# VH-VL binders against q96sm3r113to274: the designs that were tried, part 6

Target 1, 162 residues: q96sm3r113to274
Amino acid sequence: TGCPPLGLESLRVSDSRLEASSSQSFGLGPHRGRLNIQSGLEDGDLYDGAWCAEEQDADPWFQVDAGHPTRFSGVITQGRNSVWRYDWVTSYKVQFSNDSRTWWGSRNHSSGMDAVFPANSDPETPVLNLLPEPQVARFIRLLPQTWLQGGAPCLRAEILAC
Short names: E, the ipSAE of ESMFold2; O, the ipSAE of OpenDDE; V2, 0.75 times the mean of E and O plus 0.25 times the DockQ between their complexes.

## First folded at step 8 (VH-VL; framework fv_reozalimab_arm2)

Design d1 (at its last look DockQ between E and O 0.07; V2 from the best seeds 0.00; counts 0 for: pae E 10.2 > 2, placed apart)
Fold by OpenDDE, look of step 8:
Structure d1 (fold): chain C 162 residues (1-162), chain A 121 residues (1-121), chain B 110 residues (1-110)
Amino acid sequence: as target 1 above (162 residues)
Amino acid sequence: QVQLVQSGAEVKKPGSSVKVSCKASGGTFSRYAISWVRQAPGQGLEWMGGIIPIFGTANYAQKFQGRVTITADKSTSTAYMELSSLRSEDTAVYYCARDRGYKYGYYFDYWGQGTTVTVSS
Amino acid sequence: QSVLTQPPSASGTPGQRVTISCSGSSSNIGSNYVNWYQQLPGTAPKLLIYRNNQRPSGVPDRFSGSKSGTSASLAISGLQSEDEADYYCAAWDDSLSGYVFGGGIKLTVL
């Protein structure tokens, strides 16, 4: 009863549908936050294998525009693919929106609080989290809450939707 | 096969400047950073800075900021390192190296043959 | 003086396994990949290991790298006379915003 991937990994979701609160560089922009994307080892090292928020970004987020109201059911996250350094998110929150202005969070059934999802513990192992309750929205944001000590909030992701 | 060929040895007076070139061949010059690393006689390796030719932007080690200028000419696939206000302790072999990082400091997979710069009165 | 700390010298006999250590901090080895370079006498450095434990093409599997915490190690198995060289560890340092090298270790094959 699972939902298929939205298409970040497969590039079905175009770069223009990916946004972020900030990026350390173009090569670490939201368009690089795609599951299993590799660092630019062969295609020029101008690109790395993740989206990374700036260090000064106090509230980093990675946003996917589904283009239309979509039922989101889960998130897959991954760390940074790089020959340079370690970076991965260890926990994140999820928010939804229909207009990219008003947001509501994925909440825990038991506590009613915004759910904090455990994320990665290494750069490459994908971690799947199902939403406590699927949400219908156009936009979905991943909000890194914690990340590798001394590192930066970097991730690759795929969204599950049906 | 990627090759980095550097300019010849230099002998300079204190207070003068030296400009070393590094010509790249066998690969895409603009997509990789070029870093400069020097080695004083009998000493270890020291990173000076690097440049991303496609952007023309350079980063420098704090120790050399204000005294070193790294440039690149995409049309000739050549990187340059100019060190000014030379002093005796600048006597070293200077290497250029291809840096696999976007923001420098990934790793250096190809190296030039080195350029000996001697600073003496 | 070097940001990364290496013993100044090491030695081994042919066929022996030797290990070279590299000690850093959370701002370099602790959070960044470690690379190793081999420098034969009178030559330019050569990339030996990148990303802690990856071997470039042409590097024998006798060479291996590892990293734990703020320390890294280069292991050379089946030591050969041609392995006599200087070996440098290196990593990006976040605090310095620059690439840093170890002091280098001179490996002698007896």
Scores: ipSAE 0.019, ipTM 0.647, lowest interface PAE 5.1, mean pLDDT 91
Fold by ESMFold2, look of step 8:
Structure d1 (fold): chain C 162 residues (1-162), chain A 121 residues (1-121), chain B 110 residues (1-110)
Amino acid sequence: as target 1 above (162 residues)
Amino acid sequence: QVQLVQSGAEVKKPGSSVKVSCKASGGTFSRYAISWVRQAPGQGLEWMGGIIPIFGTANYAQKFQGRVTITADKSTSTAYMELSSLRSEDTAVYYCARDRGYKYGYYFDYWGQGTTVTVSS
Amino acid sequence: QSVLTQPPSASGTPGQRVTISCSGSSSNIGSNYVNWYQQLPGTAPKLLIYRNNQRPSGVPDRFSGSKSGTSASLAISGLQSEDEADYYCAAWDDSLSGYVFGGGIKLTVL
């Protein structure tokens, strides 16, 4: 009963459905937070290969609007693909919403606390996290909790959903 | 063709800082990387770090982290390297170079003329 | 001292073929392109070979590069007096997340 990719990598999810709390530049915006996206196309200089929040952002988040109620089952993350700089998120939480205003978290039911998912340790290797319990919602947020020491919260993602 | 012109020689005391400029002409400055390489007298080449001006973030060699700051000003097409807490072993020629990046193989195809920095007490 | 190892010197006579070596590891030469730079006395380095074996415009075809495993070579055929210079190999190192140079080799044309 596994759910397929929602479509960040494939571009089925348009750029307008991706939002973030902040970004370091347009070339590191939420539209670059797509699994397997690479830095630069023709000239190699304008677009980098990740979403990166601003360094001063104390509460970073990356948001996907599925457009309708959707059963979210998992998340795949990668670090930053770049010219020579590497960054990655090492852990994150996940939140859901139906209206993008009121949010609830993916929970670790055995502890009663929000689940914290282990993320990346290098720029390219994808890491899959299945949600402890699939959630039906329209919006999903990834909330970086920790990232490469001395770096910035940067990621690429895919969402598994039905 | 890209040309890189660096600021003039500097004489500094230990414990001070130096800021070297690298003005680019030709090509689109904001869209290519500038790397900094130094060479102490009688020694080899040593990469210090670099920047892509459009992103505004710099990448530093581990040896220089905490002492070096690399910046860029797109409006003047100029990159800067500032080295702080200078020591006598920082006496060197400092070069800027155009860096083609990891996508194209990390080669430096255009070099500045070099800036001699002398640290003496 | 340097991450990439080069012999400190080499010599040859005009017309001779000289080969200059560069030794690295799997995290640099083994995984990434090797580039070569020529530095004449008192001048900035100049790109000589890029992406293992490519010559920029203006570099004579008597300069050639090659790479095997974690080692690279620069060959100079038909050696000329103007080839007297320092030669550096270089590559990106994945484990250091940085660009590394060889220690340089002084080529003397006798």
Scores: ipSAE 0.006, ipTM 0.533, lowest interface PAE 10.2, mean pLDDT 87
ESMFold2 (binder alone), look of step 8: mean pLDDT 92; pTM 0.946

Design d2 (at its last look DockQ between E and O 0.11; V2 from the best seeds 0.00; counts 0 for: pae E 10.3 > 2, placed apart)
Fold by ESMFold2, look of step 8:
Structure d2 (fold): chain C 162 residues (1-162), chain A 121 residues (1-121), chain B 110 residues (1-110)
Amino acid sequence: as target 1 above (162 residues)
Amino acid sequence: QVQLVQSGAEVKKPGSSVKVSCKASGGTFSRYAISWVRQAPGQGLEWMGGIIPFFGTANYAQKFQGRVTITADKSTSTAYMELSSLRSEDTAVYYCARDRGYKYGYYFDYWGQGTTVTVSS
Amino acid sequence: QSVLTQPPSASGTPGQRVTISCSGSSSNIGSNYVNWYQQLPGTAPKLLIYRNNQRPSGVPDRFSGSKSGTSASLAISGLQSEDEADYYCAAWDDSLSGYVFGGGIKLTVL
């Protein structure tokens, strides 16, 4: 049980392995959804410190392709690092797939419903959620359910996996 | 230096809307937030909301949620504030200001000259 | 009433020191930077102090800011007639997710 980071923060997982349902801009794309990534500091720098879905996206998701069957055990999230504004996801669900077409959810054993994980309440403090049961799959999705009122679903993440 | 120039004074009827413009010059408009602040006659300052033009992301004070729309046009370096369903209590001077944002502590270092909006029947 | 509390007025005589107070809570002044704005009669506000105690270029060093707990102060030494204005404290409030101003304090130079 104790799986290490998959490698979003460390860049072991390349940008081509990260996808999302939508992005507010290129500078808020899925390639920016890496734990501890920082906003740009200079004028003309178009990169901010998170993935942010579009506000009109009714079904936001952030997806990681591990490239092969992988045992997922946990998720770490942060809010948005920015020089202008803060946003964060406050809860999310997790889904898995082997083909990126058929998906199953992480379950709450006591209710039998999809598990809803408490996420962030500030821009920087990382929040760890261990999955109730580790899952073997190739793809993992984070599906924001709630976020800062009046804001957008924004996150940075790391995945714990073997 | 950064300069913010606002549109001229307006007289409006109750129930109508007003749209105030704020044109920026002498800086990188898209990289800085623009905030809107109003001041009723003889009263204090009241923050209404703001926008980050690069991202198009707006945030609103709860009091104005649903009545205010803040937008930006990067091609003209202009921010806009539209307030709908006007009442006599909305009679005020409306200011735009450059907001240095979350990282620097949300201070407003440049202010527009103000736009007087009068709501009268 | 305003989220940040300031007395409605203060006064002083030329050459003296005056202190203008601002009281808030843990969700605003207690956790976030305090900024101060000066508004001369008939003009737009001007940034006077930022990040608790920093002066922008062009603000005389006789203006100083401080913060303790959930309260902040603006001190003006060597008071001059041109200092007659309204002064506002301001801070971000985490619980409201918004920027809040004090009610303003009218400073009269006697």
Scores: ipSAE 0.006, ipTM 0.539, lowest interface PAE 10.3, mean pLDDT 88
Fold by OpenDDE, look of step 8:
Structure d2 (fold): chain C 162 residues (1-162), chain A 121 residues (1-121), chain B 110 residues (1-110)
Amino acid sequence: as target 1 above (162 residues)
Amino acid sequence: QVQLVQSGAEVKKPGSSVKVSCKASGGTFSRYAISWVRQAPGQGLEWMGGIIPFFGTANYAQKFQGRVTITADKSTSTAYMELSSLRSEDTAVYYCARDRGYKYGYYFDYWGQGTTVTVSS
Amino acid sequence: QSVLTQPPSASGTPGQRVTISCSGSSSNIGSNYVNWYQQLPGTAPKLLIYRNNQRPSGVPDRFSGSKSGTSASLAISGLQSEDEADYYCAAWDDSLSGYVFGGGIKLTVL
């Protein structure tokens, strides 16, 4: 049996618990990195349907603060919901932290290296990845590694935890 | 129904400035960008720039950078486009359009009726 | 001169299906949604297609848009006399940080 969602989609996780390395705009901030969030439907076209890192951001990350030690078990990602342009992450890494200063990565059991998770191939289809090993931590980061060619690292996400 | 109503035709001398207004009604002015697009006689459409009234920050096409100023008054739901150092080549119909984007350049779903600006000595 | 390339003119007879092409690059059509505008003589442009293939309310379904790679196409089926107009493709251009239009195509209904 899988773990339930942490609450990005349901808004149980407040905006203040979402952070990012950078954002292209306020309307593409971490608070917009929520699974199935829609562009410009409820809050106007000032807001888009994803978190998007700045182009110059060499090491983009999307961070969720669970508020307390939590066992993370999986990640669901989507691309950008937008009438503007195509953007989605095609692969990402996952990191964990208890203090937001020291981070460790999700590692592959077979190789011992940081796991690279396949992500999306279109804007809307959610992609679930289970962590090779569930991790107990307060913070979790998604680190886009590759994304649509010519696009930007944009994603919507949900975190699974129990 | 959203409507954009622009100011009347202008006749200007070379070197002068023109300021065209675009009043929006029937919608939320602050949640959308307003873009300006011009069309010279017998020519195609050319995007000049846009503004998000909510933020008050404008973006301009490179061609018009430094010569065009786009502003917005939220209290009157009116956007303005001022073009300075007018030349004969600036003779065109200028359109405002509602830009369905969080920035600029989504798509323009509503257009003003256009303002004819004629630059002649 | 236009960033997006369109044929200057096209024609068709009533009832005919016509297609209008729009060619761009990776920085515009290749990575951004394509929109189409119809401009009847002496009038302001009207949004015809947005987001490659979406029709605004009031636009007949005989208008359709498609996109592939760095090119887009507008198809008009069941051509009517009222379709005689100029048609412009448009998209955001990442390299220019601006909205760009095609040169426009004049469609004549014979």
Scores: ipSAE 0.016, ipTM 0.614, lowest interface PAE 7.3, mean pLDDT 91
ESMFold2 (binder alone), look of step 8: mean pLDDT 92; pTM 0.945

Design d3 (at its last look DockQ between E and O 0.10; V2 from the best seeds 0.00; counts 0 for: pae E 7.2 > 2, placed apart)
Fold by ESMFold2, look of step 8:
Structure d3 (fold): chain C 162 residues (1-162), chain A 121 residues (1-121), chain B 110 residues (1-110)
Amino acid sequence: as target 1 above (162 residues)
Amino acid sequence: QVQLVQSGAEVKKPGSSVKVSCKASGGTFSRYAISWVRQAPGQGLEWMGGIIPIFGKANYAQKFQGRVTITADKSTSTAYMELSSLRSEDTAVYYCARDRGYKYGYYFDYWGQGTTVTVSS
Amino acid sequence: QSVLTQPPSASGTPGQRVTISCSGSSSNIGSNYVNWYQQLPGTAPKLLIYRNNQRPSGVPDRFSGSKSGTSASLAISGLQSEDEADYYCAAWDDSLSGYVFGGGIKLTVL
């Protein structure tokens, strides 16, 4: 809270700045990983309501390119908006980069280890996680660690940044 | 407006399979799921599974996992349900229904006329 | 073996108000909308009530639905002979990841 939304929900961040390790289909690609996006709202809308990694993806990640050095302060996540399917990430880590090649993690001050953020427990309720310390970088990755058993890592997100 | 028309009655032997069709007309087939519900003689309703035609994604009730295959053909606006390894207990009327799912409140607003499947022992 | 519990039958006389019950759990009725279906003898089910208490177009206002906690009710006021049918409650169950129905209740109009 303190920094405003970067603009995933509002489309200020274009689809070309969103990337992921894998996608189950085009309709579940990183361009669908925007907070509050909905599946099947209009006849011409062929897309589902989240980014979902492939089930066999052992190291899933969702990446946002802010386009310039940016102070990241928080992350908001939702689960998948779908007709029947309940999928959501239940925990994730966060990484940062200036070149999309060398990454460093958000750290838990009390343990000294990478911070693990509690995420979602239902499809729609947004969950805010403030970073323990804001990080200045160009790229931010969300790395799902756990998700609903029997499903896939699926999320919608917004990034808080200045 | 929306109409679901199912294939005709079937008489089958135990151990065989049956494939029931459900042709949709009216509305936008790409926008809604088709669910399958069966009703054994003198018994209640039982959900078997369904499909989201635009994505080709099927979902199955645990009881039928491995015996039911649900598919859709978007070009003909037709959903199919195939039940394998038939037993006499599978004798039932099989319905297809338009499924509004999570987004609209989990209700079936249009139903097919039903297809009677008889499995003679 | 229905997941939602309904009594097997009920009866009433023309003009009477009848209440049909449905009992579930936190994973179904407690967390999700309840819907009701009417099935006349020899016909497919028909949607009667959706989203706990909404009537589709063409359903008379003498049909009403409600829920409280993990239980739901369908009320029929001004009972008529054409109301003789089977009535099913239904909901999505989060733990089963699927739809569940009541066993059905046969309503007779005397």
Scores: ipSAE 0.014, ipTM 0.592, lowest interface PAE 7.2, mean pLDDT 88
Fold by OpenDDE, look of step 8:
Structure d3 (fold): chain C 162 residues (1-162), chain A 121 residues (1-121), chain B 110 residues (1-110)
Amino acid sequence: as target 1 above (162 residues)
Amino acid sequence: QVQLVQSGAEVKKPGSSVKVSCKASGGTFSRYAISWVRQAPGQGLEWMGGIIPIFGKANYAQKFQGRVTITADKSTSTAYMELSSLRSEDTAVYYCARDRGYKYGYYFDYWGQGTTVTVSS
Amino acid sequence: QSVLTQPPSASGTPGQRVTISCSGSSSNIGSNYVNWYQQLPGTAPKLLIYRNNQRPSGVPDRFSGSKSGTSASLAISGLQSEDEADYYCAAWDDSLSGYVFGGGIKLTVL
């Protein structure tokens, strides 16, 4: 049996627990990196449907604070829901931390290298990746590695945890 | 029904400035960006810039930076475009258009009737 | 000199299906929605297609848009005399941080 969602989509995880390396705007901040969040389609809403890192950000990351040691088991990613443009991450890495200062990566059992997870190929289809091995940590980061050509590292996400 | 009504035709001397107005009605003014697009005689459309009235912040095409000023008055639902240091090449029909995006350059769903600006000695 | 490239002219007979192309790059069409505008002679432009393939209210379904890669296309089926106009593709350009238009295509109905 799989682990339930941590609560990004359901808003059980508050905005204050979401952080990012950078954001293109407030409307593209980490608080908008929630699975299935929608942009303001009709009224020119100031908020868009994703977290998006700045173009100048060489090492973008999206961070979730579980608030306490939590066993992370998987990640669901989604592209940007937007009236503005196409953006989605095509691959990412995952890191964990207990103090938000020292980080370790999710590693592939076969290679021993940091696992690179395939992500999205369109804006709306959620993509689930189970971690090679569940990790107990307080913080989890998604680190976009590749994204749509000509686009930006934008995503919506949900975290699975037991 | 949303309408954009622009000010009348202008005839200007080279080196002078022109300020065109665009009054919006029939919708919410502050929630949408207003863009300015011009068209020289027999030529194509050219985006000049836009403003988000709720923020009062304008964005300009690189070609016009330093020479164009776009403003908005929320109280009157009117956007303005001022172009300075006019030259003959600025002779064109200038359009305002409502941008459906919360940023600049989504798509323009409503257009003004256009304002003809003629620059001649 | 337009950032987006369109043929300068096209023509068709009534009832015919015509296709207008628009070529861009990864910084505009490749990453952003494409919009199409129709400009009848002596009038202001009118939104014809938005978000690649969406029709505003009042636009007949004989107008359709498509996008693939860095190119977009406007198709007009059942061509009518009233369709004689200039057609412009447009998109936001990330590299220019500005909205860009195609050069426009003059469609003649023969």
Scores: ipSAE 0.019, ipTM 0.637, lowest interface PAE 6.4, mean pLDDT 91
ESMFold2 (binder alone), look of step 8: mean pLDDT 92; pTM 0.945

Design d5 (at its last look DockQ between E and O 0.03; V2 from the best seeds 0.00; counts 0 for: pae E 11.9 > 2, placed apart)
Fold by ESMFold2, look of step 8:
Structure d5 (fold): chain C 162 residues (1-162), chain A 121 residues (1-121), chain B 110 residues (1-110)
Amino acid sequence: as target 1 above (162 residues)
Amino acid sequence: QVQLVQSGAEVKKPGSSVKVSCKASGGTFSRYAISWVRQAPGQGLEWMGGIIPIFGTANYAQKFQGRVTITADKSTSTAYMELSSLRSEDTAVYYCAKDRGWKYGYYFDYWGQGTTVTVSS
Amino acid sequence: QSVLTQPPSASGTPGQRVTISCSGSSSNIGSNYVNWYQQLPGTAPKLLIYRNNQRPSGVPDRFSGSKSGTSASLAISGLQSEDEADYYCAAWDDSLSGYVFGGGIKLTVL
């Protein structure tokens, strides 16, 4: 009962459908928040291997526009691939929208509160989180809650969707 | 394979500056980081900072902030480290080193031969 | 004191297995990969182990690395006279925003 990758890693989802609350620099923008993206020479990219929000961003988010109503079932995250430093998100929440204005969260039914997903503890190991229940929406946001001590909210992601 | 060749030994007076060059051959210079590491006589290794030539922005260890300038020239595949206001404590071997630029992490897979800088009267 | 702690020396006999330790904190080894460097007298350092336990091409399989929590280890089996060198552990430190080395350990082959 799982959906395949939406296509952040494969580039099926174009850069124009990735958006974020902020970015530390041009080379750490949302277009770099793709699972397995590298800062190295093998991918031909000239930028670092993650999206990173600004340090002062009090409400960081990373957003994917699926372009149409889509059943989201899970999220895979990695930390930052970088020559300079390691950074990673350690927990996040997930939100959905049909219009990018009104958002609802993925819920933890046992607690009755928004689900908080455990994320990464190293730069490269992918961490899969299945949503407690799949959601049909056009937009999905990842909202970092905690991250590496002394660092910044940085991630790479893939979305599981039908 | 990548090779890093550094400029020759220097003898300097206190208060002066030194600029050490590091010429790379092999690989794609603009895409891998060049770091500078020094080693005082009888001491361990100490990271000073580094640069990714395509971005042009250097990162410096806090101890050296304000005294060190690290630059790169992509057209000549050469990185430079300039240390100003030299003191006798700056006497050391200065190495340039490269990460593999392959995946991730700060690991220096290629090292220059070292440049001895002696600061004395 | 170095940010990463290594014992000052170690020794062994040819053919012996030796293990070299490296201790850090949550801001360096606990959160980041550990690398190991060998430095023969009068030469530049050489990468031995990267990303905790990976060997670069040309490094014999008798060198191995491991990491647990905030500590790391380098093991050398089949010790040889040319292994007499200084060995450094290293990692990025998030709190210092910098790369840190251990103080180095002199390995003597008796």
Scores: ipSAE 0.000, ipTM 0.503, lowest interface PAE 11.9, mean pLDDT 86
Fold by OpenDDE, look of step 8:
Structure d5 (fold): chain C 162 residues (1-162), chain A 121 residues (1-121), chain B 110 residues (1-110)
Amino acid sequence: as target 1 above (162 residues)
Amino acid sequence: QVQLVQSGAEVKKPGSSVKVSCKASGGTFSRYAISWVRQAPGQGLEWMGGIIPIFGTANYAQKFQGRVTITADKSTSTAYMELSSLRSEDTAVYYCAKDRGWKYGYYFDYWGQGTTVTVSS
Amino acid sequence: QSVLTQPPSASGTPGQRVTISCSGSSSNIGSNYVNWYQQLPGTAPKLLIYRNNQRPSGVPDRFSGSKSGTSASLAISGLQSEDEADYYCAAWDDSLSGYVFGGGIKLTVL
């Protein structure tokens, strides 16, 4: 019995609760980092198919404000939906916060190190990762670590929370 | 600026095979489709097929199904087109063309210089 | 033989406006974007118009494309001698699951 989605895909989570370290454009902003969001017809138009950090962003992150303390249990990621470009994150880390200032990572129990989660290998297949241990926090960040070579850190996501 | 440089002219006997290369530079090779288009002397353009290097998936025109093989080497940013069982009507200039990003080769914004393949006894 | 149909030839005088037609079907032009290519003598084709009416960078605005139903049209205003070339329309064909070209039209500038 897993936790239900927080509501990125269903739009239960409003745009104002989504933030990011950077965005290539408005159409690739955090409000477009929602699972199964579809791109528009034009490249880079107002409605593109993912959140995409700037390629020069050295520490990209995608943030979701749950609005209140929430027990996060998992993450679903997708690549960029686009007719023009292929971009997807291949691995990411997860951080949590209660005040958006102090952050702690999801760590591997065995090593004590921040867990690196495998992500996507194609633009459309959703990939689920359960957190090694569910975390209670208000904020959750996805931190892309690797992505398609020559591309940008782009993702669509859903958060699982109870 | 993206450039596509193709291999040199080929002269082949009927029944043999030819493999033409197309090296891409100045862009992200893996993220775009590479198509092959040929043009017989005095004739129009004919799409043969295409490949998306990042996936390694190729699609072909029905006319060439089973006789053409399109591959891509991401490490060298090179696409290949091999045409087997050559016949005289395969004599043509063969072009590689890069897609702007459409997944299925919707339009080609860059073209190679062309490779002349002559099939004769 | 070509899936898309174009007149074999057209001509015009410098400064004239010429229109090149391209006729297809519901499975190609009717349901997909039309692209146009210019091929100067002895050269590789060049993208002239994409997605019905979009101009790539470097293409003069005297070139324009339009699409209606199962037909497309390329218009060249202010015809210049350098416009003498072959012009091909093209589109994806859903029924063939492949890209298709018109037969090409030879444009002569008189």
Scores: ipSAE 0.023, ipTM 0.661, lowest interface PAE 4.0, mean pLDDT 92
ESMFold2 (binder alone), look of step 8: mean pLDDT 91; pTM 0.940

